VH-VL binders against Protein RcaC (rcaC). Designs and how they scored, part 26

Target 1, 117 residues: Protein RcaC (rcaC), of Microchaete diplosiphon (Fremyella diplosiphon) (q01473r527to643)
Amino acid sequence: KVMILDDDQDWLRTLPTLLKPWGFKVTTLADPQQFWTVLQAVTPDALVLDVNMPQINGFELCQLLRSDPHWQRLPVLFLSVLTDPTTQNQAFAVGGDDYLCKPVKGVELANRILRRL
Short names: E, the ipSAE of ESMFold2; O, the ipSAE of OpenDDE; V2, 0.75 times the mean of E and O plus 0.25 times the DockQ between their complexes.

## First folded at step 8 (VH-VL; framework fv_ifabotuzumab)

Design m6 (from i3 with light chain Y32W T53E; at its last look DockQ between E and O 0.09; V2 from the best seeds 0.00; counts 0 for: pae E 7.5 > 2, placed apart)
Fold by OpenDDE, look of step 8:
Structure m6 (fold): chain C 117 residues (1-117), chain A 124 residues (1-124), chain B 107 residues (1-107)
Amino acid sequence: as target 1 above (117 residues)
Amino acid sequence: QVQLVQSGAEVKKPGASVKVSCKASGYTFTGYYMNWVRQAPGQGLEWMGDINPNSGGTNYDEKFQGRVTMTRDTSISTAYMELSRLRSDDTAVYYCARDLYYEGSGSYDYFDYWGQGTTVTVSS
Amino acid sequence: DIQMTQSPSFLSASVGDRVTITCRASQGISSWLAWYQQKPEKAPKRLIYAASELQSGVPSRFSGSGSGTEFTLTISSLQPEDFATYYCQQYDSYPYTFGQGTKLEIK
């Protein structure tokens, strides 16, 4: 089970299709405000997280996950349009397990997820 | 017009390194993955890996893990493939090949354009 | 790794002949299959992608079919310029893999 949080509807439409061939059960979410509700309901094996989102960014959410005893070890893969080294370093600093840039191949994203499971 | 122009032929000694370049033109370089494929004399095609020019992220065949380094310079739309600790069986023509990204679907079309190839000869 | 097996490895034919090359994948690759033509000292030229999509500019005598594990490249009426080596390739999963090739020679 993979949960994807991204405020871009186009990516939420695309990513499940990209991951389908590898047998992932994908749950998409556009609203970061519903993150915890959906997270607890879905209990994903991995989280694909956008960085730039309204109200709360992906880095902040990742930090919250890492401080939560139940989700501390959840694999978190960032997927973002941002390509600068500073942002990538920050992703790992907040506890992200991986960082990918948009656009991304399905095979690459799938492989990177599988590495963390 | 899309073009991939590779660097010239190389002759190397065993143990040396070689760095092949692939300059892309006619499209947005950072929007497409670049693959590297080699072909030993009289043999078939062998995929080595690819790179995301946007991020610099790479995917290597395990066969080359630890010896191959794929990089890119986006300012000149050029991809590089460096192979170290060369041995005689690394003698081959090395190709770069582009993946085509379909923005509407987020999918890719693969290996639609190829470079002309770079001959790398490894001999004592 | 996904193994791609082409058959035959060598094929002799005459101009005008109908030629079929087969490619078998060791596991299901959906339609993530491409066919290439390569002439001596030239880079491979993609003929077919997505198993059955004809590359722009490629003559209509070339066609691809199949899905899953069995794929075929067909040349309906062989032309002199078609004598070359042909390769199939899967791009379903890393590492991408090619068939061993089929050399099509003049009979």
Scores: ipSAE 0.390, ipTM 0.843, lowest interface PAE 1.6, mean pLDDT 94
Fold by ESMFold2, look of step 8:
Structure m6 (fold): chain C 117 residues (1-117), chain A 124 residues (1-124), chain B 107 residues (1-107)
Amino acid sequence: as target 1 above (117 residues)
Amino acid sequence: QVQLVQSGAEVKKPGASVKVSCKASGYTFTGYYMNWVRQAPGQGLEWMGDINPNSGGTNYDEKFQGRVTMTRDTSISTAYMELSRLRSDDTAVYYCARDLYYEGSGSYDYFDYWGQGTTVTVSS
Amino acid sequence: DIQMTQSPSFLSASVGDRVTITCRASQGISSWLAWYQQKPEKAPKRLIYAASELQSGVPSRFSGSGSGTEFTLTISSLQPEDFATYYCQQYDSYPYTFGQGTKLEIK
């Protein structure tokens, strides 16, 4: 199971097709305010998370996950258009397991997710 | 609606350069690779390279390395392909095509978007 | 470079026939293969991706199969509008490469 949180509608429409050939079951979410409800309902094996979203920063969500005993080990991969080194360093500092810059090839994304499972 | 609109036909002499543009609309330009493919008259399709429009990073087929430059201007959602030291066998239709696949409930298919093609003729 | 070899290069068939076009990769590409249809003076149109996934809007008479190095495109009952040239393309690794094409003519 892979859960994807990203406010970019094109990416939410694209990412399932990138992952489908690898047999992933994908749940997408655009609204970060629904994050915890959907997370608890889906119980994913990995999370793909955008950094910049309305209302909440993806790094803040990752920090909350790492402080929650139920979710502290959930693999988190950041997927973002942001390329600056400060953003990338912060992703790992908050406990992210990987950081990928958009655009990404399906093989690259699938391999990164598999390495975290 | 996703659309890729290319610049018009060009006639060039051997040794010259050509720069073809591909203006994208209907999607986030920096989120998807852009490919360039050409087709000589009566011949098959030949991938030339792609560009990551977010980073500007490129991958070229070895056959074109040193003669091709792919660039973009993110402010106007436009990709460019420049081919230098043109030869008569560079006469072809040049296409831009968006990478990254989509399957969903929408009315359109993101990966199947090609520009209309730009004819480049190289003759003395 | 991964070489893609299509067979046959030319095919003549009648409306209603079942047609199979084969594509072989010079090395394994898993399922990272697409099939395109191109009509004269038009841009190519993707029919199939990931070896067997039908593009939305493509008629169900088209199907794809295969993995690794051997792939097929099948048209189960040819229609007059299926006269075209068909290309396979691998997108497993750079440089992306196309087969040489199969020109399908309706008798």
Scores: ipSAE 0.015, ipTM 0.637, lowest interface PAE 7.5, mean pLDDT 84
ESMFold2 (binder alone), look of step 8: mean pLDDT 90; pTM 0.921

Design m7 (from i3 with heavy chain T28K, light chain T53D; at its last look DockQ between E and O 0.11; V2 from the best seeds 0.00; counts 0 for: pae E 7.4 > 2, placed apart)
Fold by ESMFold2, look of step 8:
Structure m7 (fold): chain C 117 residues (1-117), chain A 124 residues (1-124), chain B 107 residues (1-107)
Amino acid sequence: as target 1 above (117 residues)
Amino acid sequence: QVQLVQSGAEVKKPGASVKVSCKASGYKFTGYYMNWVRQAPGQGLEWMGDINPNSGGTNYDEKFQGRVTMTRDTSISTAYMELSRLRSDDTAVYYCARDLYYEGSGSYDYFDYWGQGTTVTVSS
Amino acid sequence: DIQMTQSPSFLSASVGDRVTITCRASQGISSYLAWYQQKPEKAPKRLIYAASDLQSGVPSRFSGSGSGTEFTLTISSLQPEDFATYYCQQYDSYPYTFGQGTKLEIK
């Protein structure tokens, strides 16, 4: 099971299609305010997380996950248009397991998710 | 409304170069690969390469390696394809195309992910 | 490079017919395959992506199937506007490649 949180609706429509050939069960979410409710309901095996979202950014959510004994080991892959090394270093510093820059090809995204499972 | 609008037709002599532009609108330009495909008169489609508009990174079919350069200007949401050392067999319609589909302005509206095509004719 | 072989290259059919077009990849491409329709002097139009997913706005008489190396485009009841050239295209690995095309003609 893969859960994707991203406020870009075009990417949320695209990402499940990119992953379909690999047989992933994908749940998408656009609203970070619903993050914990959906996370609890889905109990995903991996999380794909956008960095730059309204209200709370992905780094803050990852920090909260790593502080929660239930979710400490959930694989978190960041997916963002931001390419700068400072942002990438922050992703790993908050406990992210991988960082990918948009756009990505379906094979690359699938392989990165599989590596973390 | 996703649109890809290409530059106008070109007539070139052998040995010259051509640069075709593709202006994107209606989506986040840096979030999707841009492809270039050509079609010689009466023939099939031939993928030339793509560009990651965010990083500027490119992938070319090896038959064009060394002659093709794909670039972009993110400030004006425009991709470019330049083909050098033109030959008569480079005469074709050149298309830009975004690699994924999404709906634009309505549930039942259909958008073409392709530019309208740019005819490049190589002859004296 | 992954070679994409379409069959047939030409197909003659009548309105109302069921037609199938086959595309074979020289290597496994999972389901990273698209089908395009092109009418004379027009840009191609994507009909199917991910082997079987219908593009929004494309009539339901079009369907795609297959995975790995063998893929099929089916038109369940041919309409007058369906006479065109059809291409498959793999997007699994670089360079992306198209089949040679299938021209679907009246009669």
Scores: ipSAE 0.027, ipTM 0.678, lowest interface PAE 7.4, mean pLDDT 85
Fold by OpenDDE, look of step 8:
Structure m7 (fold): chain C 117 residues (1-117), chain A 124 residues (1-124), chain B 107 residues (1-107)
Amino acid sequence: as target 1 above (117 residues)
Amino acid sequence: QVQLVQSGAEVKKPGASVKVSCKASGYKFTGYYMNWVRQAPGQGLEWMGDINPNSGGTNYDEKFQGRVTMTRDTSISTAYMELSRLRSDDTAVYYCARDLYYEGSGSYDYFDYWGQGTTVTVSS
Amino acid sequence: DIQMTQSPSFLSASVGDRVTITCRASQGISSYLAWYQQKPEKAPKRLIYAASDLQSGVPSRFSGSGSGTEFTLTISSLQPEDFATYYCQQYDSYPYTFGQGTKLEIK
């Protein structure tokens, strides 16, 4: 089970299709405000997070996950349009397990997820 | 017009390294993946890996992991493939090949354009 | 790794002949299959992608079919310029893999 949080509807439409061939059960979410509710309901094996989102960014959410005894070990992969080294370093600093840039090939994203499971 | 122009032929000694370049033109370089494929004399095609020019992220065939390094310089739309600790069986023509990204669907058209190839000869 | 097996490895034919090359994948690759033509000292030229889509500029005598694990490249009427080596390739999963090739020679 993979949960994807991204405020971009185009990516939320695309990513499940890209990951389908690898047998992932994908849950998409556009609203960060519903993150914890959906997270607890779905109990994913991995989380794909966008970085830039309204109200709360992906880095902040990752930090919250890492501070939660129940979710601190959940694999978190960032997927973002940002390609600068500073942002990438920050992703790992907050506890992200991986960082990928948009656009991304499905096979790459799938492999990176599987590697963390 | 899309073009992939590779660097010239290389002659190397065993144990040395070779770095082949592939300059892309006619499209947005950072929006596509670049593959590297080699072909030993009289043999078939062998995929080595690819790189996302946008991020620099790479995917290598495990056969080459630890010995191949794929990089890019976005300022000149050029991809590089460096192979170290060369052996005689690394003698081959090395190709770069582009994956085309379809923005609307997030899908790719794979290996639609190829470079002209770079001959790398490894001999004592 | 996904193994791609082409058949035959060598094929002799005459101009005007109908030629069929097959490619079998060791596991399902959906339609992520391409066919290439390669002439001596030249880079491979993609003929077919997505198993059956004809590359722009490629003559209509070339066609691809199949899905899953079995694929075919067909040349309806062989022309002199078609004598070359042909490769199939899967791009379903890393590492991408090619068939061993089919050398099409003039009879």
Scores: ipSAE 0.562, ipTM 0.883, lowest interface PAE 1.1, mean pLDDT 94
ESMFold2 (binder alone), look of step 8: mean pLDDT 90; pTM 0.921

## First folded at step 10 (VH-VL; framework fv_ifabotuzumab)

Design n1 (at its last look DockQ between E and O 0.26; V2 from the best seeds 0.00; counts 0 for: pae E 5.6 > 2)
Fold by ESMFold2, look of step 10:
Structure n1 (fold): chain C 117 residues (1-117), chain A 120 residues (1-120), chain B 107 residues (1-107)
Amino acid sequence: as target 1 above (117 residues)
Amino acid sequence: QVQLVQSGAEVKKPGASVKVSCKASGYTFTDYYMNWVRQAPGQGLEWMGDINPNYGGTNYDEKFQGRVTMTRDTSISTAYMELSRLRSDDTAVYYCAREGYLGSDYFDYWGQGTTVTVSS
Amino acid sequence: DIQMTQSPSFLSASVGDRVTITCRASQGISSWLAWYQQKPEKAPKRLIYAASRLESGVPSRFSGSGSGTEFTLTISSLQPEDFATYYCQQYYSYPYTFGQGTKLEIK
């Protein structure tokens, strides 16, 4: 099971179709206000998390996950348009397991997720 | 409306270089890989390489490695392909082609093509 | 490199015919295959992606099927504007490669 939180509607519309050949069961979410409710309901095996979202920073969500005994080992892969080493280092510092820069190739995303499952 | 507009036709001598430009409009230039594909007269399509316009990383087909350079200028939404040490068998139409967004890596929009003729 | 082989290389057909073009990959590419149409002196035009997904604005007489190594483009009722060269392309792994093309001409 893979959960994707990203406010980009084109990304969320496309990803389930592109990941289907790899056997992923994908749950998408655009609204970070629903994050905790959906996370608890789905109990995913991996989380793909956008950094730049309205109202809630993806790094902040990852920090909260890492402080929660139930979710502290959930694999988290970040997606971002930001390419600078400082941002990438911050992603790992807050407990992220991987960082991918947009634009990303569908095969690359699938392989990165598989490595964490 | 997505548009890719390429520079005009060029005639070159063997041993010279050519630099083809591809100006993008109607979308966020840095969100999509840009590819270069060529087609010799009467022949099929041949992928040359791509560039990630956000951070400038490139991938080239091995047969062009060492002769091709792909670059971009994000301030004017323009990609470039330079091919050096031209041979007569480099005579072709050169296309830029945008990859689909979000891992749809097929080429959804193409430039009009730039004819490069290499002759003695 | 993944070699893409199209068949037939050349096809003559009449308006109204159903035509089928086949593309075979030298190794498995899942569903990461696209089909393009190219008319003389023009850039290729997208038709189908992900083996079977029809691009917006492409007539419904076009369809694609297949996965793994064998793929098919079908035109259910050929129209005058469909006479062109068709290419398949894998985008599973670098280098991206095209089939050699299928030229579809009027009988």
Scores: ipSAE 0.087, ipTM 0.688, lowest interface PAE 5.6, mean pLDDT 86
Fold by OpenDDE, look of step 10:
Structure n1 (fold): chain C 117 residues (1-117), chain A 120 residues (1-120), chain B 107 residues (1-107)
Amino acid sequence: as target 1 above (117 residues)
Amino acid sequence: QVQLVQSGAEVKKPGASVKVSCKASGYTFTDYYMNWVRQAPGQGLEWMGDINPNYGGTNYDEKFQGRVTMTRDTSISTAYMELSRLRSDDTAVYYCAREGYLGSDYFDYWGQGTTVTVSS
Amino acid sequence: DIQMTQSPSFLSASVGDRVTITCRASQGISSWLAWYQQKPEKAPKRLIYAASRLESGVPSRFSGSGSGTEFTLTISSLQPEDFATYYCQQYYSYPYTFGQGTKLEIK
């Protein structure tokens, strides 16, 4: 099970299709305010987070996850349009397990997820 | 129109390195992966690896791990494939081919190929 | 790695013939299969993608079918320009792999 949080509806529509061939059961979420509710309900094996989201960015959410005893070990992969090294380094600094840049091939994203499971 | 134009033929000695370029035009360079495929004389096609031009992420076939380096210069929409420690069986035509992120754009355009000959 | 096995490796046919080339994957690749045509001294040309989708500009006499592990490229009525080598390729998982090729020659 993979949960994807991204405020970009185009990506939320695309990513499940990209990951389907590899057998991932994908749950998408566009609203970061519902993150914890959906996280609790879905209990994903991995989380794909966008970085730039309204109200709360992906880095902040990752920090919160890492502070939660139940979710501190959840694999978190960032998926962002940002390609600069500083942002990528920050992703790992906040506890992200991987960082991918948009756009991304399904095979690449799938492999990166599988490596974290 | 989409075009991939590769660098010219290379003749190398065993142990040397070769760097082939692939200049893209007619499309947004960073919207497609660039793949490299080679073909030895009279043989089939062999995938070597790809690169995501956005951040330079690469995927290599294990066969070439440690010998191949794929890079790109986004400022000139050019992808590079460097193969080191060349040996005779590296003699082949090397192709670049673009690949989109969705199912409709896989290897739809190819470079004209670069002949690399490795001989002592 | 996923092995792609084409059959036959060589095929002789005449203009107007119906030709079928098969490609078998060592494991399921869904529909992530492409077919290429290559003529001497030329780069491969994609004919089919997603197992059955015809590339723009490719004549309708070409068709692809199959899913999972077995795939077929069909040329309903061979034309003179169709004599070439054909390759299948899986792009389901890394490393991408090609079939060994099928050389279609004039009988």
Scores: ipSAE 0.423, ipTM 0.850, lowest interface PAE 1.4, mean pLDDT 94
ESMFold2 (binder alone), look of step 10: mean pLDDT 91; pTM 0.926

Design n2 (from nb with heavy chain S102D G103S D105G; at its last look DockQ between E and O 0.40; V2 from the best seeds 0.00; counts 0 for: pae E 4.7 > 2)
Fold by OpenDDE, look of step 10:
Structure n2 (fold): chain C 117 residues (1-117), chain A 121 residues (1-121), chain B 107 residues (1-107)
Amino acid sequence: as target 1 above (117 residues)
Amino acid sequence: QVQLVQSGAEVKKPGASVKVSCKASGYTFTDYYMNWVRQAPGQGLEWMGDINPNYGGTNYDEKFQGRVTMTRDTSISTAYMELSRLRSDDTAVYYCAREGYDSYGFPFDYWGQGTTVTVSS
Amino acid sequence: DIQMTQSPSFLSASVGDRVTITCRASQGISSWLAWYQQKPEKAPKRLIYAASRLESGVPSRFSGSGSGTEFTLTISSLQPEDFATYYCQQYYSYPYTFGQGTKLEIK
């Protein structure tokens, strides 16, 4: 089970089908305010997280996950349009397990997720 | 509207290099993979590779590995394909093709008009 | 590499005919299969993607079906403008590969 949080509806529509061939059951979420509710309900094996989102950015959310005893080990893969090294380094500094740049191929994302499971 | 406009026809000698350009418009250039596909005279389509215009990452068919270089200039929304050490069997029409994505995958939704590259002594 | 085999390579038909072109993948590609139409001296045009999704603006007489390794493109009633070469393509994994093409000629 993979949960994807991204405020871009186009990606949320695309990613489930892109990951389907690899056996992933994807739950998408566009509203970061619903993150914890959906996280608790879905209990994903991995999280794909956008960086730039309204209300709370992905880095902040990842830090919250890492401070939670129940979710501190959840694999977190960032998926963002941002390509600068500073942003990528920050992703790992906050506890991200991987960082991918948009656009992304399904096979690439799938393999990166699988490596973290 | 989405449009891919390629550079003009090229005539090269064996051993030379050719660099074909593909200027994109009508969409955010960095949001879509750009692919290159060639077609020898009277033959089928052959995928050469792709590039992620956002950060410049490339994937090449092994057949062209070491001879092909795909690049992009985001400032002018232009992708480039350079093929070196040309030989006669590189004679073909070379296409750039955008790999569009939607809820059902990443197929080639827009194509350039093609660039004829002729390699002859 | 995934090999895509189209059949037939050549097909003669008349206007109004029902035409079917098949494409076989050497291994499972799920539904990551596209069909293209190419007319002489023109770039290919995407007709179908995701095996069965009709491209916007493409006439409904075109349809795609199949999954896994066997796929078909069907033209329910051939029109004059449909005589062209058709290619299938998998985009399941690198390298992307095309079928060898099917040239649809007027009988």
Scores: ipSAE 0.382, ipTM 0.848, lowest interface PAE 1.4, mean pLDDT 93
Fold by ESMFold2, look of step 10:
Structure n2 (fold): chain C 117 residues (1-117), chain A 121 residues (1-121), chain B 107 residues (1-107)
Amino acid sequence: as target 1 above (117 residues)
Amino acid sequence: QVQLVQSGAEVKKPGASVKVSCKASGYTFTDYYMNWVRQAPGQGLEWMGDINPNYGGTNYDEKFQGRVTMTRDTSISTAYMELSRLRSDDTAVYYCAREGYDSYGFPFDYWGQGTTVTVSS
Amino acid sequence: DIQMTQSPSFLSASVGDRVTITCRASQGISSWLAWYQQKPEKAPKRLIYAASRLESGVPSRFSGSGSGTEFTLTISSLQPEDFATYYCQQYYSYPYTFGQGTKLEIK
C-alpha cells in the first residue's frame, strides 16, 4: 500500500496511473489537515510526501511521524519541485528515507518505493 | 517545433573520452527526460541511460557503469553524454531522444540526428 | 534485463501486402511497449506507444496490439515508403531494451 500526500490535484490524479503497472495500491490525499485520519485508516507501507503544501510542509509532517512510536519506522519518500542540495539534505535530516524531484517517470518512482519497502 | 541538434562526428583513439551534446529547442527542456541510445554499424539500438534535466538525476545501463556520465546545462537547454575509456566496440552512432514523464506517452518521441563516434587506433 | 525478441528478423513483401511483425518479451511488461521505424541514415521514428496508441501523423495503416509478453505491429496495406527496419522497445523497467529489429524489404 502507498499513501501520497500532495496539494497538486493534477499530480495526484496522475500518480496512481504512473504506479499502477507495478501493482501498488495507492491512496491519494490533497488536504494535509486530513493526514492523520487517512493515515490511520489506510495504514500504508510507504508514504510519499510533497514538501511545499499550504499551512504545513512535508518536513514538518515527517518530523511528527518520527516522534510517534507507532509511525516512526514508516518509510517516507519526499517528492518535490525543489532541486537544490540544501533542501535534499534537510529531507534526510528530518528523517526522510528518500528524495525525488518532479517531474518523475513511473519506473523511477516505483523503483525508489520498492527500495524502501 | 521540437528539435534536437547534436554535436558533430568524432574520431577518437582507444582509451580516450568523447562528450556528445544535444541541444533542445521548441519545448520546455526541463519537462522531459533525455535518453541516450547508440547503434553500432549494422546493429540494433542500445539504450545507454537517461537524465532528468530538471535536477540532473541519472539512470545508466549497468554495462556502461563507471564509463558513462550524463549531464545537462539548463541555461542553454543542452544535454551531454560522456563515454570514457573508449574501445573499438564503442564505435557507433549516438542518439539523444526525448521522453515524456508519464506512463501514457512519449517514450522517445523526438530524436537527435545522431553523432558518429569512431574509435580506431 | 527484459529481453525483447522480434520475428521475423527479415521479411520481403510487395506494395499492398498486409504485414505483421511480432515482438516477445522475456517477462510481462503490461502494455509498456513502443514501435519505431528507422530508415537508412536516419534516426528512428516512433510509430506506436503503449502497445496500441498510434503516434499523431502516422498513417492509419499502422496498428499495434498485444499486452503482457506478446505484441504485434501490423501494416494493413504496404506502401513504398514503409520499407525500413522496425524495432520494438519495452519501457516497463530499467534498463530499457529493444528488439533486434525487423528489416522489411521490397519483394
Scores: ipSAE 0.165, ipTM 0.720, lowest interface PAE 4.7, mean pLDDT 87
ESMFold2 (binder alone), look of step 10: mean pLDDT 92; pTM 0.936

